# Ledger of designs, part 12: VH-VL binders against Protection of telomeres protein 1c (POT1C)

Target 1, 144 residues: Protection of telomeres protein 1c (POT1C), of Arabidopsis thaliana (Mouse-ear cress) (a9jty4)
Amino acid sequence: MAKKRDSPKLIKIKDAIKLINQEVSLIGIVLEQREPKQCRNNDWICTLRIIDDTYPSPGLTVNVYSRTLEQLPQIKNHDDMILFTRIKMQTFDSGKRVNAACSRWVSSFALFEGEDLILHADEDTSAVFVWDGTDAPPASILAK
Key: E = the ipSAE of ESMFold2; O = the ipSAE of OpenDDE; V2 = 0.75 times the mean of E and O plus 0.25 times the DockQ between their complexes.

## First folded at step 5 (VH-VL)

Design C15 (framework fv_teclistamab; at its last look DockQ between E and O 0.03; V2 from the best seeds 0.00; counts 0 for: pae E 8.9 > 2, placed apart)
Fold by OpenDDE, look of step 6:
Structure C15 (fold): chain C 144 residues (1-144), chain A 124 residues (1-124), chain B 108 residues (1-108)
Amino acid sequence: as target 1 above (144 residues)
Amino acid sequence: QLQLQESGPGLVKPSETLSLTCTVSGGSISSSSYYWGWIRQPPGKGLEWIGEIYYSGSTYYNPSLKSRVTISVDTSKNQFSLKLSSVTAADTAVYYCAREGYDFWSGYDAFDIWGQGTLVTVSS
Amino acid sequence: SYVLTQPPSVSVAPGQTARITCGGNNIGSKSVHWYQQPPGQAPVVVVYDDSDRPSGIPERFSGSNSGNTATLTISRVEAGDEAVYYCQVWDSSSDHYVFGGGTKLTVL
């Protein structure tokens, strides 16, 4: 079930990867998920690969941290959408690659299940237009 | 085996629009793992990236060519195309279409499959 | 704009080791790809992501990248290795793929 929460201005992934050490909010389609694992500090980590139309390859790796396994994103369907709020952009592999951290303290996420496609994300209004693949017109949702 | 093949006129007049099509065979262009790009090489010179497109239609362009370049994709035909407007002699080159691939785990991120290239000469 | 600098040519005898450099500001922080272009042919990836080899590329081809210089190393050079080699990076500041000028490898 989709989780809703307030979100600041959304940016595209291609722009987010340029904002190292900054907190950003963005929406993407989940392509891959690694098996969750427990860290040394007893937190859980789930690694996702997400894309949007600006960064479909290689996509953005997002490490999601949580206190419990149940609090991690439960990706059930192919191409589920996920909204991240205040994730921190960072580098790995000696600075050659970019990923993001979704902290259980600072960040949040909202999962949108189904085969909906992101048609547009309005950076100014934080409105997201979602299309479910039917003949119905795209629906607009506000990222709060 | 995925293959790319360029097609289009080999001769274009100055100020006209260069138009090329890349036909993808042996696989679908509708993949989330790849960009589909155009690279050119003037005779006796090096390689220059023109731009690339995702199957959804999202594009990246060389900043120096952006104002003149349009790349499009036709998933129904398994093709993507290049248009370069207002051509001059400087646009004479072998034009390659290529696939940019990336493996999420290995980090493979290069133009891994190329067409044979097609020479386009700009001349009156 | 970001610039990659390669020597115009490198010459080696058969069986020797060729080293082709690619200079760029802080290139060590970037992923470098190398292409081999035989005469009259399309380029082929020989090294990607600094040091990885595609399937089918001999182990004689290797790459390294640190500081301001990336290097393609070709050991036990053969006549068939004669080609122009290009390095390539992505410039995130301008969303631009940049190629080096190319290095012609001559096998003596």
Scores: ipSAE 0.028, ipTM 0.650, lowest interface PAE 4.4, mean pLDDT 88
Fold by ESMFold2-Fast, scan of step 5:
Structure C15 (fold): chain C 144 residues (1-144), chain A 124 residues (1-124), chain B 108 residues (1-108)
Amino acid sequence: as target 1 above (144 residues)
Amino acid sequence: QLQLQESGPGLVKPSETLSLTCTVSGGSISSSSYYWGWIRQPPGKGLEWIGEIYYSGSTYYNPSLKSRVTISVDTSKNQFSLKLSSVTAADTAVYYCAREGYDFWSGYDAFDIWGQGTLVTVSS
Amino acid sequence: SYVLTQPPSVSVAPGQTARITCGGNNIGSKSVHWYQQPPGQAPVVVVYDDSDRPSGIPERFSGSNSGNTATLTISRVEAGDEAVYYCQVWDSSSDHYVFGGGTKLTVL
């Protein structure tokens, strides 16, 4: 049973890395995806590095957690776009580095394909957005 | 700078309980980002993971040692402890305490900070 | 129980590349961590999550992991790299960490 509540507005990665221990929503281009790995409690983890126009290579590392392989992001092409909703910014490596966690409890993601954008969101955002065929959708539309 | 320090008796008799404490300094054990673990190494041999604990008290133990191991945490003293019961000569080892990243919330899963280790000899 | 296999020793000359393997059934589906243990010292993590390096570890250290074999690669080896190297994974089926037997790196 999902709870209905306000989602955070979309922000840029350069601003997200300053919001440690906070939940953020953002859009990035997938620079790298590692193969899924097993972790505690028979869960699976998939690691992505994402970039945007404010934060280039090596990008932001996002760890995506899921109970099954099929529920992890299925990145089909290099430079595919991904929307993350309510991912948690955190530090690692004794506070020296920053990454983000996309948890199976409160976070969601949506992949962008071709000229048509289909947003697969969690219950809080339950919306389908259609663009006019541009590669970079307006952030103001997804912020609502 | 966060540091870990093992303490406890260096000699334990066969059949008794081995008891060690790890003191955490320069940081808090009450962190949602880390597990706190014990690893041992018999003289001239490899590393063996014993178990670990979250500050809430949740534990994971090596199945081969599970019947004999208890790990506990005392957040008020910033310490965690190991008890290994019914010891034999095979339990003679250097015992390390170490910090591990919490793989649900942090992106660092390895043991990133280790104590210096303490030798425990099981002998009559 | 899950088992990781490492060669007991590897020897290289200074400036050469050392490759230390860690074998395990379907190890590519597990995150592999690598530890360096100099003589008489506590282990230090040198590579985590297959190929990432902690801050302060030289870029000469790198890792890979696919199929049934993970590899730690040390380029431009220095005398100070002499140590025993251990691989480690979490085995999800039994919820515990498994270490390899260790590989002693000798710099000739």
Scores: ipSAE 0.504, ipTM 0.791, lowest interface PAE 2.1, mean pLDDT 84
Fold by ESMFold2, look of step 6:
Structure C15 (fold): chain C 144 residues (1-144), chain A 124 residues (1-124), chain B 108 residues (1-108)
Amino acid sequence: as target 1 above (144 residues)
Amino acid sequence: QLQLQESGPGLVKPSETLSLTCTVSGGSISSSSYYWGWIRQPPGKGLEWIGEIYYSGSTYYNPSLKSRVTISVDTSKNQFSLKLSSVTAADTAVYYCAREGYDFWSGYDAFDIWGQGTLVTVSS
Amino acid sequence: SYVLTQPPSVSVAPGQTARITCGGNNIGSKSVHWYQQPPGQAPVVVVYDDSDRPSGIPERFSGSNSGNTATLTISRVEAGDEAVYYCQVWDSSSDHYVFGGGTKLTVL
C-alpha cells in the first residue's frame, strides 16, 4: 500500500488464474511461442504458453507486447524459463478462458536460457534470485 | 446476455443524412475492453466496415467514408450512433452494429456480438 | 489500402473438407478473423486471431496463417455450414478494418 510501484509477489500459476484483473509476477517454462503479429497500433505481439509445477495443463497463455519486433522474447530452447513482472490476469470468451498480458508500459520479462540455472524466490517477497551454479552469490532479478 | 439493437429510419432521401442508433442492453457500453462498431452490407454484396468508437469518444473510420461519417457515443443512454451524410443509392444496405472485443491486455480484436441488422433504403 | 483476396466460391460434398483462402501481402504478420454469414442472417465469428475458436464453435472449424495466405478449414462439412465466409484484418497503415470479398461455401 505504501509504494505503488513495488512489484507484486511472485506466485504460482494455479493461484494467478484466480486473480482476474490483478497484476501478478510469475515464472514458468515456455512450451510454445506463436509467430509475432503486428497490432492495429503498430505494436508487436507474440503469444507464449507457459507452465509451472502447479499448472502443467493446459498452460497459461501470455500475450507479450513490444514497440518493435526485436524486443519480443526470443525463445529457442525447450527448457527456457521466463519471469514476468507485473502482468495482468484477464478473462476472455465470456469468462471461459484465462490469459495474461505483458504490457510494454508497466510489465517486464526476463528470459533465462539453459537448464543449469537455479532460481530462488522468498515467500511473501518481491525478490527473486538467480544462481548459475558457480561460486558467485545469487543475483536479484526483481527490480524497479 | 449482452444484446445490440439498431434503430432508425428505414427510408432516407438522397443527399440527406442517414442516422442510426445502437442500443446496448445486458451490459455497459462504458468498458475499456471493447470498441463499438458499424458495418454495412449492400444487398447481395459483401461486408464493409464503416468505423468504430471507444466509450471515451476515440474513433476510427473507413478512409473511403471518412468525409461523410460521424460515430458518437452517449454513455448515459448506453447507446452509440452513426450519421452518414450526403447519401446516394449506393448507401442502400443492411446496417449492423457490433461489439469488438479489443483489449490492450488481451489483444482480442474480433466482432463477437452483432445486432440483427436494419435495412436502410436510399430512395425518393 | 490493404487488399484481401478470397475465391468467390467453394463447393464440397458433405463429409469432405473445405479450405477457404484469404490472400494478402504479408498477411502472416496480421491477426486474421473469420466470419460465417448464413443467408439472411448476421455474421458470426468462427475463428479469430488466426486459429482460435469462440465458445460454441465446433472443432471442425480451424484456421492457419503464414506468409501470404490465411486459411479457414472446415472438416466433415455439413449442410448447415453452407454460408458466405469473410476474412478480416486491421490495416495499420491507414487505421481501418478490411474484409475480404467473401467466399460462398456450397455443400452439394
Scores: ipSAE 0.011, ipTM 0.609, lowest interface PAE 8.9, mean pLDDT 82
ESMFold2 (binder alone), look of step 6: mean pLDDT 93; pTM 0.948

Design C17 (framework fv_teclistamab)
Fold by ESMFold2-Fast, scan of step 5:
Structure C17 (fold): chain C 144 residues (1-144), chain A 124 residues (1-124), chain B 108 residues (1-108)
Amino acid sequence: as target 1 above (144 residues)
Amino acid sequence: QLQLQESGPGLVKPSETLSLTCTVSGGSISSSSYYWGWIRQPPGKGLEWIGEIYYSGDTYYNPSLKSRVTISVDTSKNQFSLKLSSVTAADTAVYYCAREGYDFWSGYEYFDYWGQGTLVTVSS
Amino acid sequence: SYVLTQPPSVSVAPGQTARITCGGNNIGSKSVHWYQQPPGQAPVVVVYDDSDRPSGIPERFSGSNSGNTATLTISRVEAGDEAVYYCQVWDSSSDHYVFGGGTKLTVL
């Protein structure tokens, strides 16, 4: 009876690191968040390291860009979960290392605290929000 | 292998324009992942950032040099260039060209490759 | 405009720890990069974004940045570490890179 909306295709970090120069969507646990820094065009950058069950510490580095400090992810606990939609996998350090960029123009993120994830998710899937920064998060969706 | 090579006159007279070119080999200058910059170092002194350019032509200049500096890019030759006008003895320095990673997608913002540097002396 | 202050020199014996500071107003809100410049050579980045290391840079190099001071720490110093070290930040208020004055590390 329940109606399930179409979800962005989520992949695991182990698979995402192979998709260089491609856009991926994934969910991870925040292992570390660095203090936000100012960068060009008066933008702010926040660097996170995320892990999942396929890719442990030190994890995948994701750089999140925002016009304001308040629009960056507000990570309160190290075990909080974050969904990234359409982040780009990229190499740096002469192709030796991999990171991902969460662009304010193309990408989105949604932050889930433990209880919110439990509230929305069933045993097989996670309920997630796609957030593009234009309004409140859209209706929750089920992800595989 | 990526390499950057500075070239141009090693001697410039006071009041004239200092002109240098950086030739990029082993990589493309027409990349959205990088800015291409100039840094200088007077003999026995520290590093001073001059400015940088994106392949689109967008530039950032050191405010202290902005009125005298022009950086340009020639994607067909895989080169970028520096012009510094109205030079004085204080502009005598080793001039480096360098690549900087800067892109919302790449997320890095430091100079990862440098040319060997070329000494420019301002003297009559 | 924005100024980074480094001590002009630091001396350590081989095997000891060198600490090179970079002072700047509210530098903790900026990403700090560190470059090593051996005599007569172009600079090489040894630490970027406060505490990350490029591939090929030994784990002996580390960094920190908080408040008004960033620090480059070199553990178990070797003779080959002798160089001038420069800190660098992007100052977003005037959109330009600023370098510190450099610190000459001498290994006794």
Scores: ipSAE 0.298, ipTM 0.731, lowest interface PAE 3.3, mean pLDDT 83

Design C5 (framework fv_teclistamab)
Fold by ESMFold2-Fast, scan of step 5:
Structure C5 (fold): chain C 144 residues (1-144), chain A 125 residues (1-125), chain B 108 residues (1-108)
Amino acid sequence: as target 1 above (144 residues)
Amino acid sequence: QLQLQESGPGLVKPSETLSLTCTVSGGSISSSSYYWGWIRQPPGKGLEWIGEIYYSGSTYYNPSLKSRVTISVDTSKNQFSLKLSSVTAADTAVYYCARETYYDFWSGDYYMDVWGQGTLVTVSS
Amino acid sequence: SYVLTQPPSVSVAPGQTARITCGGNNIGSKSVHWYQQPPGQAPVVVVYDDSDRPSGIPERFSGSNSGNTATLTISRVEAGDEAVYYCQVWDSSSDHYVFGGGTKLTVL
């Protein structure tokens, strides 16, 4: 039985890039995705580049981690929307570049499939929110 | 500017231990952002990774060399060192030290961004 | 043990595009890094994580990685690009870095 968690506070990508080493929740349009890879800790990683109305191309790079390939985002259509919950903003290249990590330990993602927002979260993650089709997206989420 | 400099004997006798030190200047070895590695290149051949060390002392070694390799770190001197035991002529190579930097912090994945100039070690009687 | 295969040499004329391949089983599922080694010098990273460029590396250098082949592409080749190029991946099954055999780029 899945427990409902508090609705995440969504921020825009423009604001998220300022919150280094902090957890943020945000929604974006998938601009591109890279082929999944296996990383050093044996998790699978999928790299996405996302945009919103405040942060255009080339967008924000988000690395999504999962135990298995089937639990990674499966982007079916160009420009699909994705919601990230509690992803961690981080720097690389000696602090000069910014990306985000969606880890199975603290984060989750959800894909918009038509009118439904489908949650994808590892059983070990502490970041859970569930949209069961009766919990319609708040108007604030749909405003682009 | 960050610089890495290899030092140690350029000639080692067969069956002895090859010992090299890498001195890091212009930056601190005591950082969670980096591993410190050793790579070698026999004359006219390709690159071969030997191993790496974290400032805490945690190591990874190339399985083909693991029984003969020890890498250590001395954070007080800002140095890390390589020992390769029981050397033969096949161990003759240019030895490089390198810094490995995170491009993705959470995956623990990284690449070699700064290299020393390399030092030739010849194994001969 | 995981093996990366590179052609031993590639020749191009100045201003042309050079493509250097790195073959490996399901290499598209791994992060590929590329190093340039000019004669008598230490290697320099030119592409990391398949397609990203370090600060200071010209935009002429680009990378891709899909299926069983990763490719380093050098457009508008210059004489100064002559070097041996190595691809590299981390092999998670044995926890070590694997280098390709290297490709000598000759600018005619």
Scores: ipSAE 0.094, ipTM 0.699, lowest interface PAE 6.2, mean pLDDT 84

Design C6 (framework fv_teclistamab)
Fold by ESMFold2-Fast, scan of step 5:
Structure C6 (fold): chain C 144 residues (1-144), chain A 125 residues (1-125), chain B 108 residues (1-108)
Amino acid sequence: as target 1 above (144 residues)
Amino acid sequence: QLQLQESGPGLVKPSETLSLTCTVSGGSISSSSYYWGWIRQPPGKGLEWIGEIYYSGSTYYNPSLKSRVTISVDTSKNQFSLKLSSVTAADTAVYYCARETYYDFWSGDYYMDVWGQGTLVTVSS
Amino acid sequence: SYVLTQPPSVSVAPGQTARITCGGNNIGSKYVHWYQQPPGQAPVVVVYDDSDRPSGIPERFSGSNSGNTATLTISRVEAGDEAVYYCQVWDSSSDHYVFGGGTKLTVL
């Protein structure tokens, strides 16, 4: 009966890289996907490199964790867009480098095809999502 | 700065226990960041992983050797040790100790970044 | 038990590119590490986590890993690169490290 109240606020990658140890939500274009890996704890990991209009190549590395291969992102085309919700920003290499973790417990993602969504984004758009109780976002998403 | 050095008898008789110690200098074995491992190499052959230990005493062993292998750690001496029981000629090899580390905990795996020089153990009567 | 397959030898002339393969079922789903063992010496890690290099290892060393094959590529090969090269993975199904059989790189 009540709408789910955990709507994420989307931010740009240039702002996300400053929010170390915090959870962020963002949209990016997939530049590269590594083949899924199985970790020592038997979880599967998929590594993506993403960009947006504020953060160019080589982009931000995002590691997506899942218990099964089927639940990992399945990128169909080079320039597919991906929405990440509540991914954790973190450092490695003695604090010199930044990546993000999309965990199976708190985070989610959704895939889009091509560049159509970005072409319709307004300059000062802030996105608020109403979830229907699934890990997939609704059909209407707006971002820069 | 970190150095690992193997020590122990170079000759072991068949059916006896092979015993080696690795001394760690220039770093602490009591670190949560590392595992400490043993690798062997028979003359003219490839590398074979024996097992590893965490400073807490937790171990992983090669399934092929598990029934004969014990690895232990002595944090007060900054050492870890290998015992391989019931040896045969097939256990003749250069034995290496190594430190295992990771670069990125979340998106990588442990690898061996520092190795001892190795010590030859011959199994012969 | 999981098995890694390497060619026993590869020969190249100085300045050429050497490619050393490591075959394993679905090896692209595992992190691959590469070790260089010069004659009579202990191994040294030259590539870890498929494609990363430790400090001090020249950029001529690179790695890739996809599908059933991982590859160590050594560009502009030098006489000092002559060694046996081993690939290595952690097999999570049996909780142990697996090494390939080694590839002897001969620089002619």
Scores: ipSAE 0.012, ipTM 0.663, lowest interface PAE 8.7, mean pLDDT 83

Design Li (from L09 with heavy chain S56D Q106Y, light chain D50E; framework fv_lumrotatug)
Fold by ESMFold2-Fast, scan of step 5:
Structure Li (fold): chain C 144 residues (1-144), chain A 122 residues (1-122), chain B 107 residues (1-107)
Amino acid sequence: as target 1 above (144 residues)
Amino acid sequence: QVQLQESGPGLVKPSETLSLTCTVSGFSLSSYYIHWLRQPPGKGLEWIGVIYDSGDTDYNPSLKSRVTISKDTSKSQVSLKLSSVTAADTAVYYCARSPDYDEFLYGWFDPWGQGTLVTVSS
Amino acid sequence: EIVMTQSPPTLSLSPGERVTLSCRASQSVSSYLVWYQQKPGQAPRLLISEASTRATSIPARFSGSGSGTDYTLTISSLQPEDFAVYYCQQYDNWPYTFGQGTKVEIK
């Protein structure tokens, strides 16, 4: 699998929900995290709902996949910010619902803990995002 | 409109194979998981198995290799075969859809077919 | 497998009354719990998913709550069309399992 070193372009959630079957990168506030579960293929899955200043509660559902429980997002506080890179927008329920998949193959995530950015990478990832502090400005993310 | 409809013989003899078909409309079988469930008269629901968007299957261990689920996406049909039937297999059989994600995350069923009664008797 | 136990088995009520139905799992199901309504001769109808999320077209009088092993379905004011059997189901662990049902009947 080819690895990319380029920083992805960040967009808002309101725009991301229109880019069905495309890869997007975005920042959100974690509104809810479900308990991790194993999938039929033995991967672990963690489900998050995220919001930003353009897309309020109930937010966008993001399903995060990993080979191990330890490599899934470790959300410490309800108001933590998360950066997703190259997550795939998709529809289900006959196009009535939208969610996103953060796959271990092409996607990455990074957690903001106050001013600290915690980077996460799986050994099977084919693409990684390197954040330099300017691609993901700490602009106000507000619940509407 | 999204719909599922079960069809097949209403009477099966003991020791024979029960064969049912679920015909779907309003969505593609390449994007959704289809489950089979059953309900004996006056009793509760039992999950039989699932066929995934990939064509892979998983079955309830309690039915021990008697079950085969398959699909034909070009015909929008899912089939259930249950071998070596006995009176205990008499039930209303349902097919149902779960969301097109992972069954461990979205393990609820909506919509359901209307159900078809299968009676096992001589 | 996870065993789901519903109580009471039968509940006899009049229209307008508040209904509370209980569902208990033999181990934590982490809110991966579903409620269905079934009327005679009909397929089950989705009411509540993820323990507390009301399904589309379901009236606001239906609500779900609970966590861990203990879950509740509440109907705030029973309507004539609500007389039915109610089932809970877990999807935390394979295989999926259902409770035995609670029958809500007219007194």
Scores: ipSAE 0.014, ipTM 0.535, lowest interface PAE 7.6, mean pLDDT 80

Design Lj (from L09 with heavy chain S31D D58Y Q106Y; framework fv_lumrotatug)
Fold by ESMFold2-Fast, scan of step 5:
Structure Lj (fold): chain C 144 residues (1-144), chain A 122 residues (1-122), chain B 107 residues (1-107)
Amino acid sequence: as target 1 above (144 residues)
Amino acid sequence: QVQLQESGPGLVKPSETLSLTCTVSGFSLSDYYIHWLRQPPGKGLEWIGVIYDSGSTYYNPSLKSRVTISKDTSKSQVSLKLSSVTAADTAVYYCARSPDYDEFLYGWFDPWGQGTLVTVSS
Amino acid sequence: EIVMTQSPPTLSLSPGERVTLSCRASQSVSSYLVWYQQKPGQAPRLLISDASTRATSIPARFSGSGSGTDYTLTISSLQPEDFAVYYCQQYDNWPYTFGQGTKVEIK
């Protein structure tokens, strides 16, 4: 049977920042990546700042947690595109600021590489589509 | 109502250890990182070090051999010790907090304590 | 360590004037840059974090911009209460470092 029920709909970062304590799925362009480091929980943290056509620099901070360094996003090029599934929007600094947590138990991510592909994806990021998070990136992102 | 308050001797003799306490109220030391900073009279700001929610510390390499930061969560207090002081250590000492999400991401300070002047003199 | 350089060192201005303060880093600080205001006898006050995010209770006349190595703090219309020393600070790498400050004096 169709697996479309397993996949959340993608939203824009502008809309995501309003959905505090909720899980969202979204696509962004990686603006910056901090060097992975171990935190007190023995997890590795990879911190990304992502942008889209609705939310410019300095972007949305996404903290990606993993038990191992190998399983963190491996961003190779400036402006690589990343798809996040079910990341949790949260506030810090007494509710004044927003970031997102990509947890190893609930969330997932997929990386897209290549400058030409990223530029085409920028034009398509306003579109809503459903991605099942399993085998391959959505054809609509790759085609546009 | 969130407050940090520095306290300790205002006078310390050369070669002795400078000891200060930062008492916090209105928040838990389990939710924030606490930093120590200093400002010599008429000069700029220098970051000394931080203590994380876990109790782990990181110090400015220029001061690392002389600095120890510790905390007592049950007393809501963070302590700074600076050994082998000289006249160059005369400064207003501040404690300040930063957000506690990860130890490498957030490095802005809000709020700060009022500061306490420490003069190194015989 | 990352060296932060502020310019000008001192600026004398009349109320109502637009002010731009510059902060340059010896290497990119990836917009992990903070601005503070300090008045005589007081602790520094957070103005702007993350290069452009204005802190709670800070008047709209204060704004921050910039990326990479070059950052600016702008005061759109200088008020008498704004004369102070302004510091920039980076948190891209340890140790955290501050600029030497720009003193804004009302003429």
Scores: ipSAE 0.014, ipTM 0.587, lowest interface PAE 7.0, mean pLDDT 80

Design Sh (from S08 with heavy chain R99S S107D, light chain N31D; framework fv_tislelizumab)
Fold by ESMFold2-Fast, scan of step 5:
Structure Sh (fold): chain C 144 residues (1-144), chain A 127 residues (1-127), chain B 107 residues (1-107)
Amino acid sequence: as target 1 above (144 residues)
Amino acid sequence: QVQLQESGPGLVKPSETLSLTCTVSGFSLSDYYVHWIRQPPGKGLEWIGVIYYSGSTNYNPSLKSRVTISKDTSKNQVSLKLSSVTAADTAVYYCARDSTYEYYDSDGYTYEYFDYWGQGTTVTVSS
Amino acid sequence: DIVMTQSPDSLAVSLGERATINCKSSQSVSDYVAWYQQKPGQPPKLLINYASTRESGVPDRFSGSGYGTDFTLTISSLQAEDVAVYYCQQDYSSPYTFGQGTKLEIK
């Protein structure tokens, strides 16, 4: 999914939290992952906290739903990067707090290794993609 | 109205099996988790275990070899059995509901809190 | 197992004054902490979940805060009915564990 140019426009977490009931795509660093649990419909859920340069610890809570344990994100390191596509921003606690749902029917995710990542700016879509670079086009590596 | 009510013998002899029942009303056991928690006299709270709406269970490792939680949905009852009891098992035993909501609710599966508790039943292990 | 430690064990506060109860976890529990109030002869009552989310019907003088390993329950203006033992609890991982309790009394 990192190499795919038809990914939707990525936004920052600071902007995503304002888009309640809307679908957003974003990339973040995984701060933590809660132990998976089984839902009443027999789906599995795990909860991640993610951060980016606009939204620090404790980060944004993302509930990831999947039919099986094996299809949930498998986080190896706390600083791994994750791309979420079309997750739904929502409120809880009578509108006072925000989280996001990564649903198996609408949303997707992709995990990337920390230090081996190659950042690529997609100028047409204003999106940033992450991949290992081995078969990347002549893409600009983002470094500031 | 949501209600949970514990019942069982107030006195159990050492080495016997403690059997308690939690009777629920105002909700379906197919839709909610039910937990058992205990409190020894003058001490704090200890989580015993949970039964999920599927009937699957999860137990505190410290009690796992002695504990069985089961349910009878047709009777609106959750049962706790604790084998080989000793004086250390003397406590007030509570059942409590987990307010886990349906998968697609905004607040669903974010909370694992005990929103309604029974009044508690006192169990003394003594000869 | 995650150990929850409360401080102080006992606290006496004058009516109308602020009461602060602390809870520390042996490892990070994110914000998966609940607070309960228990009065003599009664079961615990849920006050706060998700570290800071007040349960419906709980007076706004109760507030929770914290993340990671350090959590606080605050009662902004103590009332007579607030005399109770307060417990923190983590639901980050099983087995779920409670603090030892803090007894709140009127000074």
Scores: ipSAE 0.142, ipTM 0.660, lowest interface PAE 5.0, mean pLDDT 80

